VHH binders against Jerky protein homolog-like (JRKL). Designs and how they scored, part 1

No score or structure here was measured in a lab: all are predicted.

Target 1, 218 residues: Jerky protein homolog-like (JRKL), of Homo sapiens (Human) (q9y4a0r168to385)
Amino acid sequence: LQPEQIYNADETGLFWKCLPSRISVIKGKCTVPGHKSIEERVTIMCCANATGLHKLKLCVVGKAKKPRSFKSTDTLNLPVSYFSQKGAWMDLSIFRQWFDKIFVPQVREYLRSKGLQEKAVLLLDNSPTHPNENVLRSDDGQIFAKYLPPNVASLIQPSDQGVIATMKRNYRAGLLQNNLEEGNDLKSFWKKLTLLDALYEIAMAWNLVKPVTISRAW
Below, numbering starts at 1 at the first letter of every chain, in headers, positions and changes, except where a header shows other numbers; antibody chains are not in Kabat numbers.
F, E and O are the ipSAE of ESMFold2-Fast, ESMFold2 and OpenDDE, as the mean of both directions, binder to target and target to binder. V2 is 0.75 times the mean of E and O plus 0.25 times the DockQ between their complexes.
[cut] marks letters that were taken out.
The coordinates of atoms that the task and the answers printed are left out; those that the model quotes come from them. Centres of patches stay.

## First folded at step 4 (VHH)

Design a1 (from p5a with Y34M; framework vhh_podentamig1)
Fold by ESMFold2-Fast, scan of step 4:
Structure a1 (fold): chain B 218 residues (1-218), chain A 119 residues (1-119)
Amino acid sequence: as target 1 above (218 residues)
Amino acid sequence: EVQLVESGGGLVQPGRSLTLSCAASGSIFSSYYMGWYRQAPGKQRELVAAISGGSTLYADSVKGRFTISRDNAKNSIYLQMNSLRPEDTALYYCARLEWGSDYYSFDYWGQGTQVTVSS
């Protein structure tokens, strides 16, 4: 397989109102080393190939309030692949839906655009939220998942010190810049911040992660 | 209060380029989330590209081919579309997401400009 055909996906929690900065301190009950967060959180999954040149649309699992009087297709307009779950955590059903409906089709299109065979492997850790690898396979068997042993996964998968940390740093910087551009004080800014605002900002933060940052994590 | 007016659509052959423009009658600060959406016949409306400050976001189907940009002095955003394909045929909309929205839809929509890619 070429590096373009080798993918990795990693999950992380994001406290979308919690910034490790002056804003976190003034809120009092924010995520700080050794402290319990009272802020809303979502689960984010980042997926990219080994070259870093193909970054998939972020997968976000949240406990969002459902809109009233709107059609079900509204989620198609989000800057992320959004799934709602009561605990805002990844589960077997959501992971399988993401793999079948998002990962496989987008990988095929990318490889086709590069003139490469539509064959790929998705390297995953052995998380309880990930389905058995036998069920994570395209109908033609050409795109499939493979679980890494724990000792191997820690050596080649993106980590908090690399891709995920860079994305979270970009997210925090973007929020602070928006507050400054709007001319809002910190209290007004925090009252106005919604999950929707966070979804757009984290999508842009992911887009800002450079290919070399991703490729160096392999 | 902001009105958005799209222009620049038309009939073009596969492999060619088009530039779409969206002019705002009011202020569009660099912090505003501005986006291009499209709707093809028989399909749902989908996000194509978005911009806020110096950050951009693209749908996978257009990444590497389309470029979103803005000119704050002209209160305008642009979508440069290169290497157009028949599947890019759609009505293209400009929209603004106001900060503090509790919903995932852009709160201001233009009327759209038609792009048709055909021989």
Scores: ipSAE 0.035, ipTM 0.550, lowest interface PAE 7.1, mean pLDDT 75

Design a11 (from a1 with D102K; framework vhh_podentamig1)
Fold by ESMFold2-Fast, scan of step 4:
Structure a11 (fold): chain B 218 residues (1-218), chain A 119 residues (1-119)
Amino acid sequence: as target 1 above (218 residues)
Amino acid sequence: EVQLVESGGGLVQPGRSLTLSCAASGSIFSSYYMGWYRQAPGKQRELVAAISGGSTLYADSVKGRFTISRDNAKNSIYLQMNSLRPEDTALYYCARLEWGSKYYSFDYWGQGTQVTVSS
């Protein structure tokens, strides 16, 4: 397999409604009020190939099927692949739907655009939210998932944390810039921030992660 | 007061390139969201690309083919469209995107510029 045909995906939680500050941005974080509701949390999954040149649209799991901030916005027009689950957690059904409906088609399109065989492997850690390896396979068997043994996973997985940390740092920086532009105090900005605003910010944050940052993770 | 004027549209063959420009009167800041939308006959308006503070995002249908850029000194944003397809045929609008829940209901400020991709 070429590096373009080797993918990795990793999940993280995000408290999207938080108070940005210069200190938070420097630390790669943002401050949040003591009360953290499930409505203010989403699960994000990042997926990219070994070259870092193909970053898939972020997968986001939120609580509501159609949050108020979405209004008439078609979920297909969101800057992320949005799914809903009562706890805003990834589950077996959502992971399988993402694999079949998003991962496989987008990987085929990318590989076809590069003149490469439509064959790829998705390397995953063994998480309870991930289906059995044999279930994550395209109908023709050419695109499939493979779970890494704990020892091998530890050699690759630490780099995923770096990619996610970079994305979250970019998100916090974006929130700070928007707060400064509005001229609002931190609490005023926090009250005005909607889930839709956060989805656009995190999508931009993901796009800002450089290919070299991802390729070095391998 | 900010007024947005689009230009650069035209008739082009499939596989070719076209660059759209949007000139703004008044001030725009690097942290402001700016974007390109399009609307084909009989279809709903679609966000094509957006830019804010050096960060960009693209619709899946144009990712890898289109590039949005900004020149704050010239109060302008651009959309470089490569490998154009017949399905890219639409009226293209430049918009300033509002923060704080106005993003989804933003009204466009320009008349748009027509892009037609045809053999």
Scores: ipSAE 0.000, ipTM 0.339, lowest interface PAE 12.4, mean pLDDT 76

Design a12 (from a1 with E98T Y103S; framework vhh_podentamig1)
Fold by ESMFold2-Fast, scan of step 4:
Structure a12 (fold): chain B 218 residues (1-218), chain A 119 residues (1-119)
Amino acid sequence: as target 1 above (218 residues)
Amino acid sequence: EVQLVESGGGLVQPGRSLTLSCAASGSIFSSYYMGWYRQAPGKQRELVAAISGGSTLYADSVKGRFTISRDNAKNSIYLQMNSLRPEDTALYYCARLTWGSDSYSFDYWGQGTQVTVSS
């Protein structure tokens, strides 16, 4: 397999209504002054190939099936692949739906565009939220998942120290930039921030992660 | 309040380039998500590219070929389309999402500009 055909996916939690300061943005840190709420938390899954040149549409798991901010939109038209789960956490069913409906079709299209065989492997850690690897396989068997041994998994992942941390820093910087463009009305901006706004911002934050940042994580 | 006007579409041969322009009226252009959507015959509208502040995003089908940019002095956004393919044939729309909007469909849409890629 070429590096274009080798993918990795990793999950992280995001408190999307977390207000950054200028110093926190530089450090990739954010302090929440109040009690954390499940309604203000989502799970983000990042997936990219070993070259970093193919970043898949983010998978986001939120609590609400149809959040108020989605009232006038089809969830299929979002800048992310949105799923809902009571705790806003990834589960076996959502992971399999993402693999079958999002991962496999997007990887095929990308490889076809590069003139490569539509054959790929998705390298995963052995998380409880990941289905048995025999289930994670395309109909033709050409695109499939493999779990990394424990001693290897920690060396080959978009970790919080690398890809995921960079994405979260980009997200916080984007929130700060939008607030600054609205005349530093932090209270008004915070009150107006919706989940839809956050989904757009995190998608843009993911897009800003450079290929070299991803490829160095392998 | 805000009006969007697209231009730059036309008939081109495969492999050629086009630049689409979207001019926005109104005083709040720089504070909003701006995007390009397209709708091919018989298909629903899909997001092609979007820009907000210093950040951009692209549909997988156009990454590496299309570039979205903005000129705040002219209240305009642009879509530079390189290496055009027959499957890029569609009516292209400019749209703006109001910050804090409950709608992904964007508050303001232009009339669209037709791009046809054919030999």
Scores: ipSAE 0.006, ipTM 0.390, lowest interface PAE 10.1, mean pLDDT 75

Design a13 (from a1 with S52T Y104T; framework vhh_podentamig1)
Fold by ESMFold2-Fast, scan of step 4:
Structure a13 (fold): chain B 218 residues (1-218), chain A 119 residues (1-119)
Amino acid sequence: as target 1 above (218 residues)
Amino acid sequence: EVQLVESGGGLVQPGRSLTLSCAASGSIFSSYYMGWYRQAPGKQRELVAAITGGSTLYADSVKGRFTISRDNAKNSIYLQMNSLRPEDTALYYCARLEWGSDYTSFDYWGQGTQVTVSS
């Protein structure tokens, strides 16, 4: 397999109303000096190929339920692939849906656009939220997942932390820049910040992660 | 309150270029998330490109071909579309997301401008 055909995906939690340099996180809560505790969390999954040139649209799992009157079209209007789950945690059903409906089609389109064989492997850690390997395979068997041995998964954590940390740093910087340009005080900013604002900001933060940052992780 | 008016669409042959414009009736601040969306007949509406003062993002299908930009002095955003393909045929919409808006809403959809790429 060429590097364009080798993908990895990592999950992380994001307390989307918290600033990293000024917070203490306790369980699902964040305390910021001068502010009340904040329990606003989502799960983010980042996926890219080994070259870093193909970054998939972020997968985000949040607590907020979509309005009952919404259309499925609403999911394509978002800058991320959004799923709702009462605890904002990835689960087996959401992971499988993401793999089948988002990962496989986007990888095929990318590889086809590059004139490469539509064959790829998705390298994953052994998380309880990840389905069995036999479930994570395209119907033609050409695109499939492989779980890394625990010792190997441990060794890649520093690289994964680098990519995730960079994205989270970009997210916080973007929030601060938007707040400063709008002239809002910090308390009013955090009070007004919505999940939709966070979805746009994290998508842009992911976009700012350079290919070389991703490629050096593998 | 803010109205968005799209323009610049038309009929073009594959491989050619078009520039779409979106003019706002009010100020577009750098903190606003502005985007271009498209909807082809029988398909769902999808995000094409978005911009804020901090950065841009693009759908995978248009990366390297489309460029989103803004002109705050003219209260406008633009979508430069290069190397157009038949699958780019769609009605293109301009949208704004105001800071603090509800997660269920996309504020101020425009009326759309049609782009048709003929084979």
Scores: ipSAE 0.006, ipTM 0.416, lowest interface PAE 9.7, mean pLDDT 75

Design a2 (from a1 with S27F I28T; framework vhh_podentamig1)
Fold by ESMFold2-Fast, scan of step 4:
Structure a2 (fold): chain B 218 residues (1-218), chain A 119 residues (1-119)
Amino acid sequence: as target 1 above (218 residues)
Amino acid sequence: EVQLVESGGGLVQPGRSLTLSCAASGFTFSSYYMGWYRQAPGKQRELVAAISGGSTLYADSVKGRFTISRDNAKNSIYLQMNSLRPEDTALYYCARLEWGSDYYSFDYWGQGTQVTVSS
């Protein structure tokens, strides 16, 4: 398999309604004020090939099936692939649906556009939220998942090595920049931030992760 | 030096209850999210419950049966486990999460306390 045909996916949690500051952005973190409902937390999954040239649309798991901030927006028009789960965590069913409905079709389209055979492997850690690898296969068997042994996962699972941290830093920097450009104080901005706003911002943050950042991690 | 010490585990029959405790020291406790993780034999660690200043988060498998709480004055968190099932058998440990951090990364965790649910 060519590097274009080798993919990796990693999950992370995000408190999307956080108060950014110049210090927090520098440190790659932000402060979460007061009491939070589970609706202010999401799970994000990043997936890209070894070249970093194909970054899949982010997978996001939130609590609500149709959040108020989505209004009448069709989920197909969101900047992310959105799923709902009561705890806002990835589960076996959502991972399987993402693999079958999102990963396999998008990988085929990408490889076809590059004139490559529609063959690919998805390298995963053995998380309890990931289905047994025998069910993570395309109908023709050409696109499939492989679980990395725990003792080698840190060596050859590059998405976890700084890529997620870079994306989260880009997200917080984007929140701060948006606030500065609008001339609002930080508390006013934070109060008005909706989940839909956050989904657009994190999608932009993911898009801003450079291919070389991903490929150098491999 | 950050220290997390779990207690309260034991052998219990299905349907019974246990309360786990975690005593924390060496950091500003009220500034951190805290959580309970568990690891069954041959399985990876999984988040069971997490707590901030007032918000709680639970795994689907324990929602409605387990309750997490904290006492900032005592630097402690607790996990009240009701209607225990054999599949709840695991080593349970508490963890410190960075304020606003993701639940897949934790800074520190204790030695764990064993919970065995068997008839």
Scores: ipSAE 0.000, ipTM 0.136, lowest interface PAE 13.7, mean pLDDT 75

Design a3 (from a1 with S31R; framework vhh_podentamig1)
Fold by ESMFold2-Fast, scan of step 4:
Structure a3 (fold): chain B 218 residues (1-218), chain A 119 residues (1-119)
Amino acid sequence: as target 1 above (218 residues)
Amino acid sequence: EVQLVESGGGLVQPGRSLTLSCAASGSIFSRYYMGWYRQAPGKQRELVAAISGGSTLYADSVKGRFTISRDNAKNSIYLQMNSLRPEDTALYYCARLEWGSDYYSFDYWGQGTQVTVSS
């Protein structure tokens, strides 16, 4: 397999409506209002190949099946692959749907565009939210997942904390830049932020992560 | 009132290039996400590229071939399409989303411009 055919995916939580205080900004933390709403948290999954040149559309799991900011007929046109789950957590069904409907088709299209065999492996850690290896395989068997043993995963981290941290920093910077351009104060801006706004910002934040940042994580 | 006007579509041979333009008018009060969407016959509408404040986003199928850009003084966006393929044949739409919008995707759509890639 060439590096273009080797993929890795990592999950992270995001409190997309988290307001940093002056002190929290200095300490690299953010303030969450007293009443935590599950609507203010999502799960994000980042997936890219070993070259970093193919970054897949982000997978986002949120609480609401049909958020107010979404029209049901157009959800597939979002800048992310959106799924709903009551706790906004990844689960076996969502992971399998993402693999079959998003990962496999997008990998085929990419490899075809590069004149490479439509054959690929998705390297994963052994998370409870990931289905059995045998069910994560394309119909022709050419695109499949492989779980890394715990001891091997600890030594080999294809996608590391740095990629996710960079994306989250890009997200925060993008939100602050939009606030500055609108001339609003920080509290007013955060109050107006919608899930749809967050989805566009995080997708753009992911796009800003450089290929070399991803390839060096391998 | 807000209006989007697309131009630049046409019939081209595979491997050629086209530049699409979208001129926007209307509100000055909100930051805008601008994007290009396309719809091929018998297919659903899909996001091609989006831009906001200099940050960009591309569909996997066009990454490396298409480039979205913005001219803020003219309130316009452009889509430079290189190495066109028959599968890029579609009606291309310009769209705008206001910051803080409650609407899914983009609030305003143009009428579209047809791109046909054929020998």
Scores: ipSAE 0.044, ipTM 0.553, lowest interface PAE 6.9, mean pLDDT 76

Design a5 (from a1 with S55Y; framework vhh_podentamig1)
Fold by ESMFold2-Fast, scan of step 4:
Structure a5 (fold): chain B 218 residues (1-218), chain A 119 residues (1-119)
Amino acid sequence: as target 1 above (218 residues)
Amino acid sequence: EVQLVESGGGLVQPGRSLTLSCAASGSIFSSYYMGWYRQAPGKQRELVAAISGGYTLYADSVKGRFTISRDNAKNSIYLQMNSLRPEDTALYYCARLEWGSDYYSFDYWGQGTQVTVSS
């Protein structure tokens, strides 16, 4: 396999509506300036190949099945692949749907565009939310997942958290830019922020992660 | 409120380039995300590219080929489309997402601009 055919996916939680604070982490809630408690969270999954030149559309799992910020049922309008789950956590069904409907088709298109064989491996950790290896395979068997032992995963992907941290820093910077452009104070800004706003901002933040940042994580 | 008018579409051969323009009657530098969306016959409408502040976003199918930009002096946004493919054939819409909206409401003004890529 070439580096273009080797992918990794990693998950992280995001409290999208609150300022970074110790209190929001401890209580599982978002606190805004003025001490208003808000409980809003999503799970984000990042996926890219070993060269960093192919970054997949972010997968986002939120609580709301049809949030008020989503009047349209056309999810192709969204800058992310959105799924709903009561706890906003990744689960076996959502991971399998993402693999079959998003990962496999996007990887095939990318490899075809590069004149490479449509064969790829998705390297994953041993998360309870990930299905058995046997069910994460394309119909032709050419695109499939493999679980890494914990010791091997830590050795070959020591900077995965660095990629996620960079994306989150880009997200915060983008929110600050919008606040400055709007001319609102910080408290009003966080109060007005909607899930839809956050989805656009995190997608842009992911787009800013440089290929070298991802490739160096391998 | 703010009117968005698209232009620049047309018939073009595969491999060629085309630039779409979107002119706004109001400010496009407020807390709104600006984007280009497209809809091909028999397909769902999809996001092509978006811009907000100093940040941009592209659909995987157009990364490296399309570039979104804005011109503050002309109150306009643009989509530069390079290496066009037959699959890029669609009606292209300029859209805005209002900051702080609790609704998935985009201002799609008019019929959009048709792009047809054919040999």
Scores: ipSAE 0.011, ipTM 0.462, lowest interface PAE 8.9, mean pLDDT 75

Design a6 (from a1 with L57F; framework vhh_podentamig1)
Fold by ESMFold2-Fast, scan of step 4:
Structure a6 (fold): chain B 218 residues (1-218), chain A 119 residues (1-119)
Amino acid sequence: as target 1 above (218 residues)
Amino acid sequence: EVQLVESGGGLVQPGRSLTLSCAASGSIFSSYYMGWYRQAPGKQRELVAAISGGSTFYADSVKGRFTISRDNAKNSIYLQMNSLRPEDTALYYCARLEWGSDYYSFDYWGQGTQVTVSS
């Protein structure tokens, strides 16, 4: 397999209404000084190939407060692949849906565009949210998942934190810039911020992560 | 109140380039999320590219080939499409998402401009 055919995916939690430099975290809730406690969280999954040149659309799992506003079937109309789940946590069903309906088709399209064989491996850690390897395989067997060996996992996890940290830093910077351009005070901005705003901002934050940042993680 | 008008579509051969333009009748702020969407026959509408301030987003299928930009003084956004492929054939729409929205706004869609990539 070429580096273009080797993928890795990692999950992180995001408190989308929290600004890290001025927040307090209380029992899984975030507060901004002088603001009411906010319990707004999503799960983000980042996926890219070893070259860093193919970054998949972010997978976001959130709490569906208004199911009519965010439908999984409408994912192509959003800057992320959105799934709803009661606790805003990744689960086996959502991971499998993402693999079958998003990952496999997008990887095939990318490899076809590069004139490469439509063969790929998705390297994963042994998270409870990840299905058995045998379940994560395309119908033709050419695109499949493989769990990381213990000795390899220890080398990759620190680098994965670098990619995730960069994305979160980009997200915070983007939110701050939008607040400054609107001329709003911080409290007014946070009060107005919606999940949809956060989805656009995190997608843009992911887009800003450079290929070299991702390739160095390998 | 805001009207979005797309232009720049047409028939083009594979490998060529096109630039799409979207002009807004009302003011747009740099903080607004502006996007290009497309819909091909038999497929659902998809977000192609978005811009807000200095940040951009691109769908996986167009990364490295398409570039979104804006000129706030002209109330316009642009989509520069390079290395066009037959699968890029679609009706292209411009749309605005207002800050604070709970959903993307279908009311601020343009009329669309047809892009057909064929030899």
Scores: ipSAE 0.100, ipTM 0.580, lowest interface PAE 6.2, mean pLDDT 77

Design a7 (from a1 with L57W; framework vhh_podentamig1)
Fold by ESMFold2-Fast, scan of step 4:
Structure a7 (fold): chain B 218 residues (1-218), chain A 119 residues (1-119)
Amino acid sequence: as target 1 above (218 residues)
Amino acid sequence: EVQLVESGGGLVQPGRSLTLSCAASGSIFSSYYMGWYRQAPGKQRELVAAISGGSTWYADSVKGRFTISRDNAKNSIYLQMNSLRPEDTALYYCARLEWGSDYYSFDYWGQGTQVTVSS
C-alpha cells in the first residue's frame, strides 16, 4: 500500500467550556470564574492518511442528541461528524457507524480522486471501544481495520500526542482570538460560548494542523 | 519482482562493530515501516529495530548499542551494531511490514545476512 492508503484514527477528550488555572489543569477540571465548576466534555476522533493530505472531518461524540445551540444548524451542515452518547464517550456502535458511513465512503472518494486503487487499511490501537477487526471491513474487503501490535505502537503513532496536542493548542488560540474580537472580558466570553461555537473552533483547529505534522508522526 | 537484499554480516569478536545494509526495490521502500529482525538457532524470529517516518524503536536487548537509519534516496536501511555480544549471533533479516489478514503480516523478507560474534 501507498501512504495515501494507510490511515490512523485516535481519540481524545476535550473540555470545551472551561478556563483552566494551573490547579485546574493538573486536576483535569474546568472552572468558570465567579461560578461553580462547569465540566463540559466531548470525545474527538482525528483520522488522516500517512501523507497528511487527507484529513477526515472530525468525529465528535457529545451528550445531547439535539443540542439547544444547534437550533439554526442542520446536522449535515455541521463542521464535524456529530454523534451522541449519554456519557459523551465513544462506543462500539458509534465507532462501527463512523467506519461504515463516513470512513469507508470518504476514503473511496479520496483514492478515486487520486487515481489509486480503492484499497486502504485503518490502523488502530487496542481499545474497548473498537470492534473486532472482522467487523471493520468494507463489503468488498478492500478497506479494513487492523490493530497496532503492542511492541510497535510507540514507533508507528500516526495520530500521536504531537498531532492531538497541536490541534488542542490551535483550539485554545482560536478561542482567545475570538474573545479579543468580542471585546468582552473572559467571564462574559465563556458564559456565551456554546457547543456549536466550540465545534466550529475545533474544526478550524484540526484544519490548521499541517500535512507535514501528520506525516512526520509516521 | 520486488526484493530485499541484506549485506554486511560476518564473524567478529565480542565488543566489535558491524553495519548491516538492506537494499530494497523502489516500489516497496516508500518511507513505510521497515525493520531488522533476527533469528538465532532454535529460536523464533524477533524484531530488534524498526523505523517508520522519523521514529525508531529498539528491543531492550539492543537499546543503546544498535542504531537503525534510512536513506530514501538509495532505497536502503541500515543497522549500526556496536558493542556486539555472543548473544547477538543470529541470521539478520530486513523486512517491510504490511497489515494483512493475520494480526501481523510481512510482505517481503530477504535471504538474511549471518552475524556471528565469537572469540
Scores: ipSAE 0.000, ipTM 0.104, lowest interface PAE 17.6, mean pLDDT 73

Design a8 (from a1 with G35A; framework vhh_podentamig1)
Fold by ESMFold2-Fast, scan of step 4:
Structure a8 (fold): chain B 218 residues (1-218), chain A 119 residues (1-119)
Amino acid sequence: as target 1 above (218 residues)
Amino acid sequence: EVQLVESGGGLVQPGRSLTLSCAASGSIFSSYYMAWYRQAPGKQRELVAAISGGSTLYADSVKGRFTISRDNAKNSIYLQMNSLRPEDTALYYCARLEWGSDYYSFDYWGQGTQVTVSS
């Protein structure tokens, strides 16, 4: 397989409405009144190939069962692939839906655009939220997942946490920069920040992660 | 209250370029989330590009070909489209995502400008 055909996906939690103070960052808790911690938290999954040149649209799992302002057609207007789950955690069903409906089709399109064989592997760590690897396979068997043993995963996929850390740093910097540029009162800004605002900011933060940062993580 | 007016569309041959403009009409440009969407006949509306402060994002299909930019002095945003393809044919909309929008808020939309790429 060429590096273009080798993918990795990593999951992380994000408290999107908590003020980015040192205390909030350390505790991972929201200090803004009027919201439950779980409502201010989402799970984000980043997926890219070994070259870093193909970054998939972020997968985001939030608590909201159905955003009322989003029609079925309007889900295509979101800057992320959004799923809902009661605890805002990835689960077996969502992971399999993402793999079948999003990962496999987008990887095929990318490889086809590059004149490469539509064959790819998705390298994953072993997590309770990841389905058995025999069910994470395209109908033709050419695109499939492989779970790395715990002892081998850290050796083969070094610095994957660095990519996530860079994205989160970009997210917080973007929030601060935009607030300062618009001259908004920080308190008013923080209270008005919504999940939709956070989805745009995190998508932009992911877009800012350079291919070199991703490829060096391999 | 917010009015957005798109312009710059037209009929072009594949491989050519177009620049779309979107200007706020009768309003202060208060939201820093601005986006271009497009809708082809018989298809769903899709996000093309967005801009917020110094950050941008692009749909995979246009990445490397399209560039979104903003001119705050003119209350305008632009979409520079290079290497146009027949599949880029669509009605292009400018949209404002109001800061503080929640699940019950509406996006502000312009009327659209038609782009047709045909040989």
Scores: ipSAE 0.188, ipTM 0.637, lowest interface PAE 5.4, mean pLDDT 76

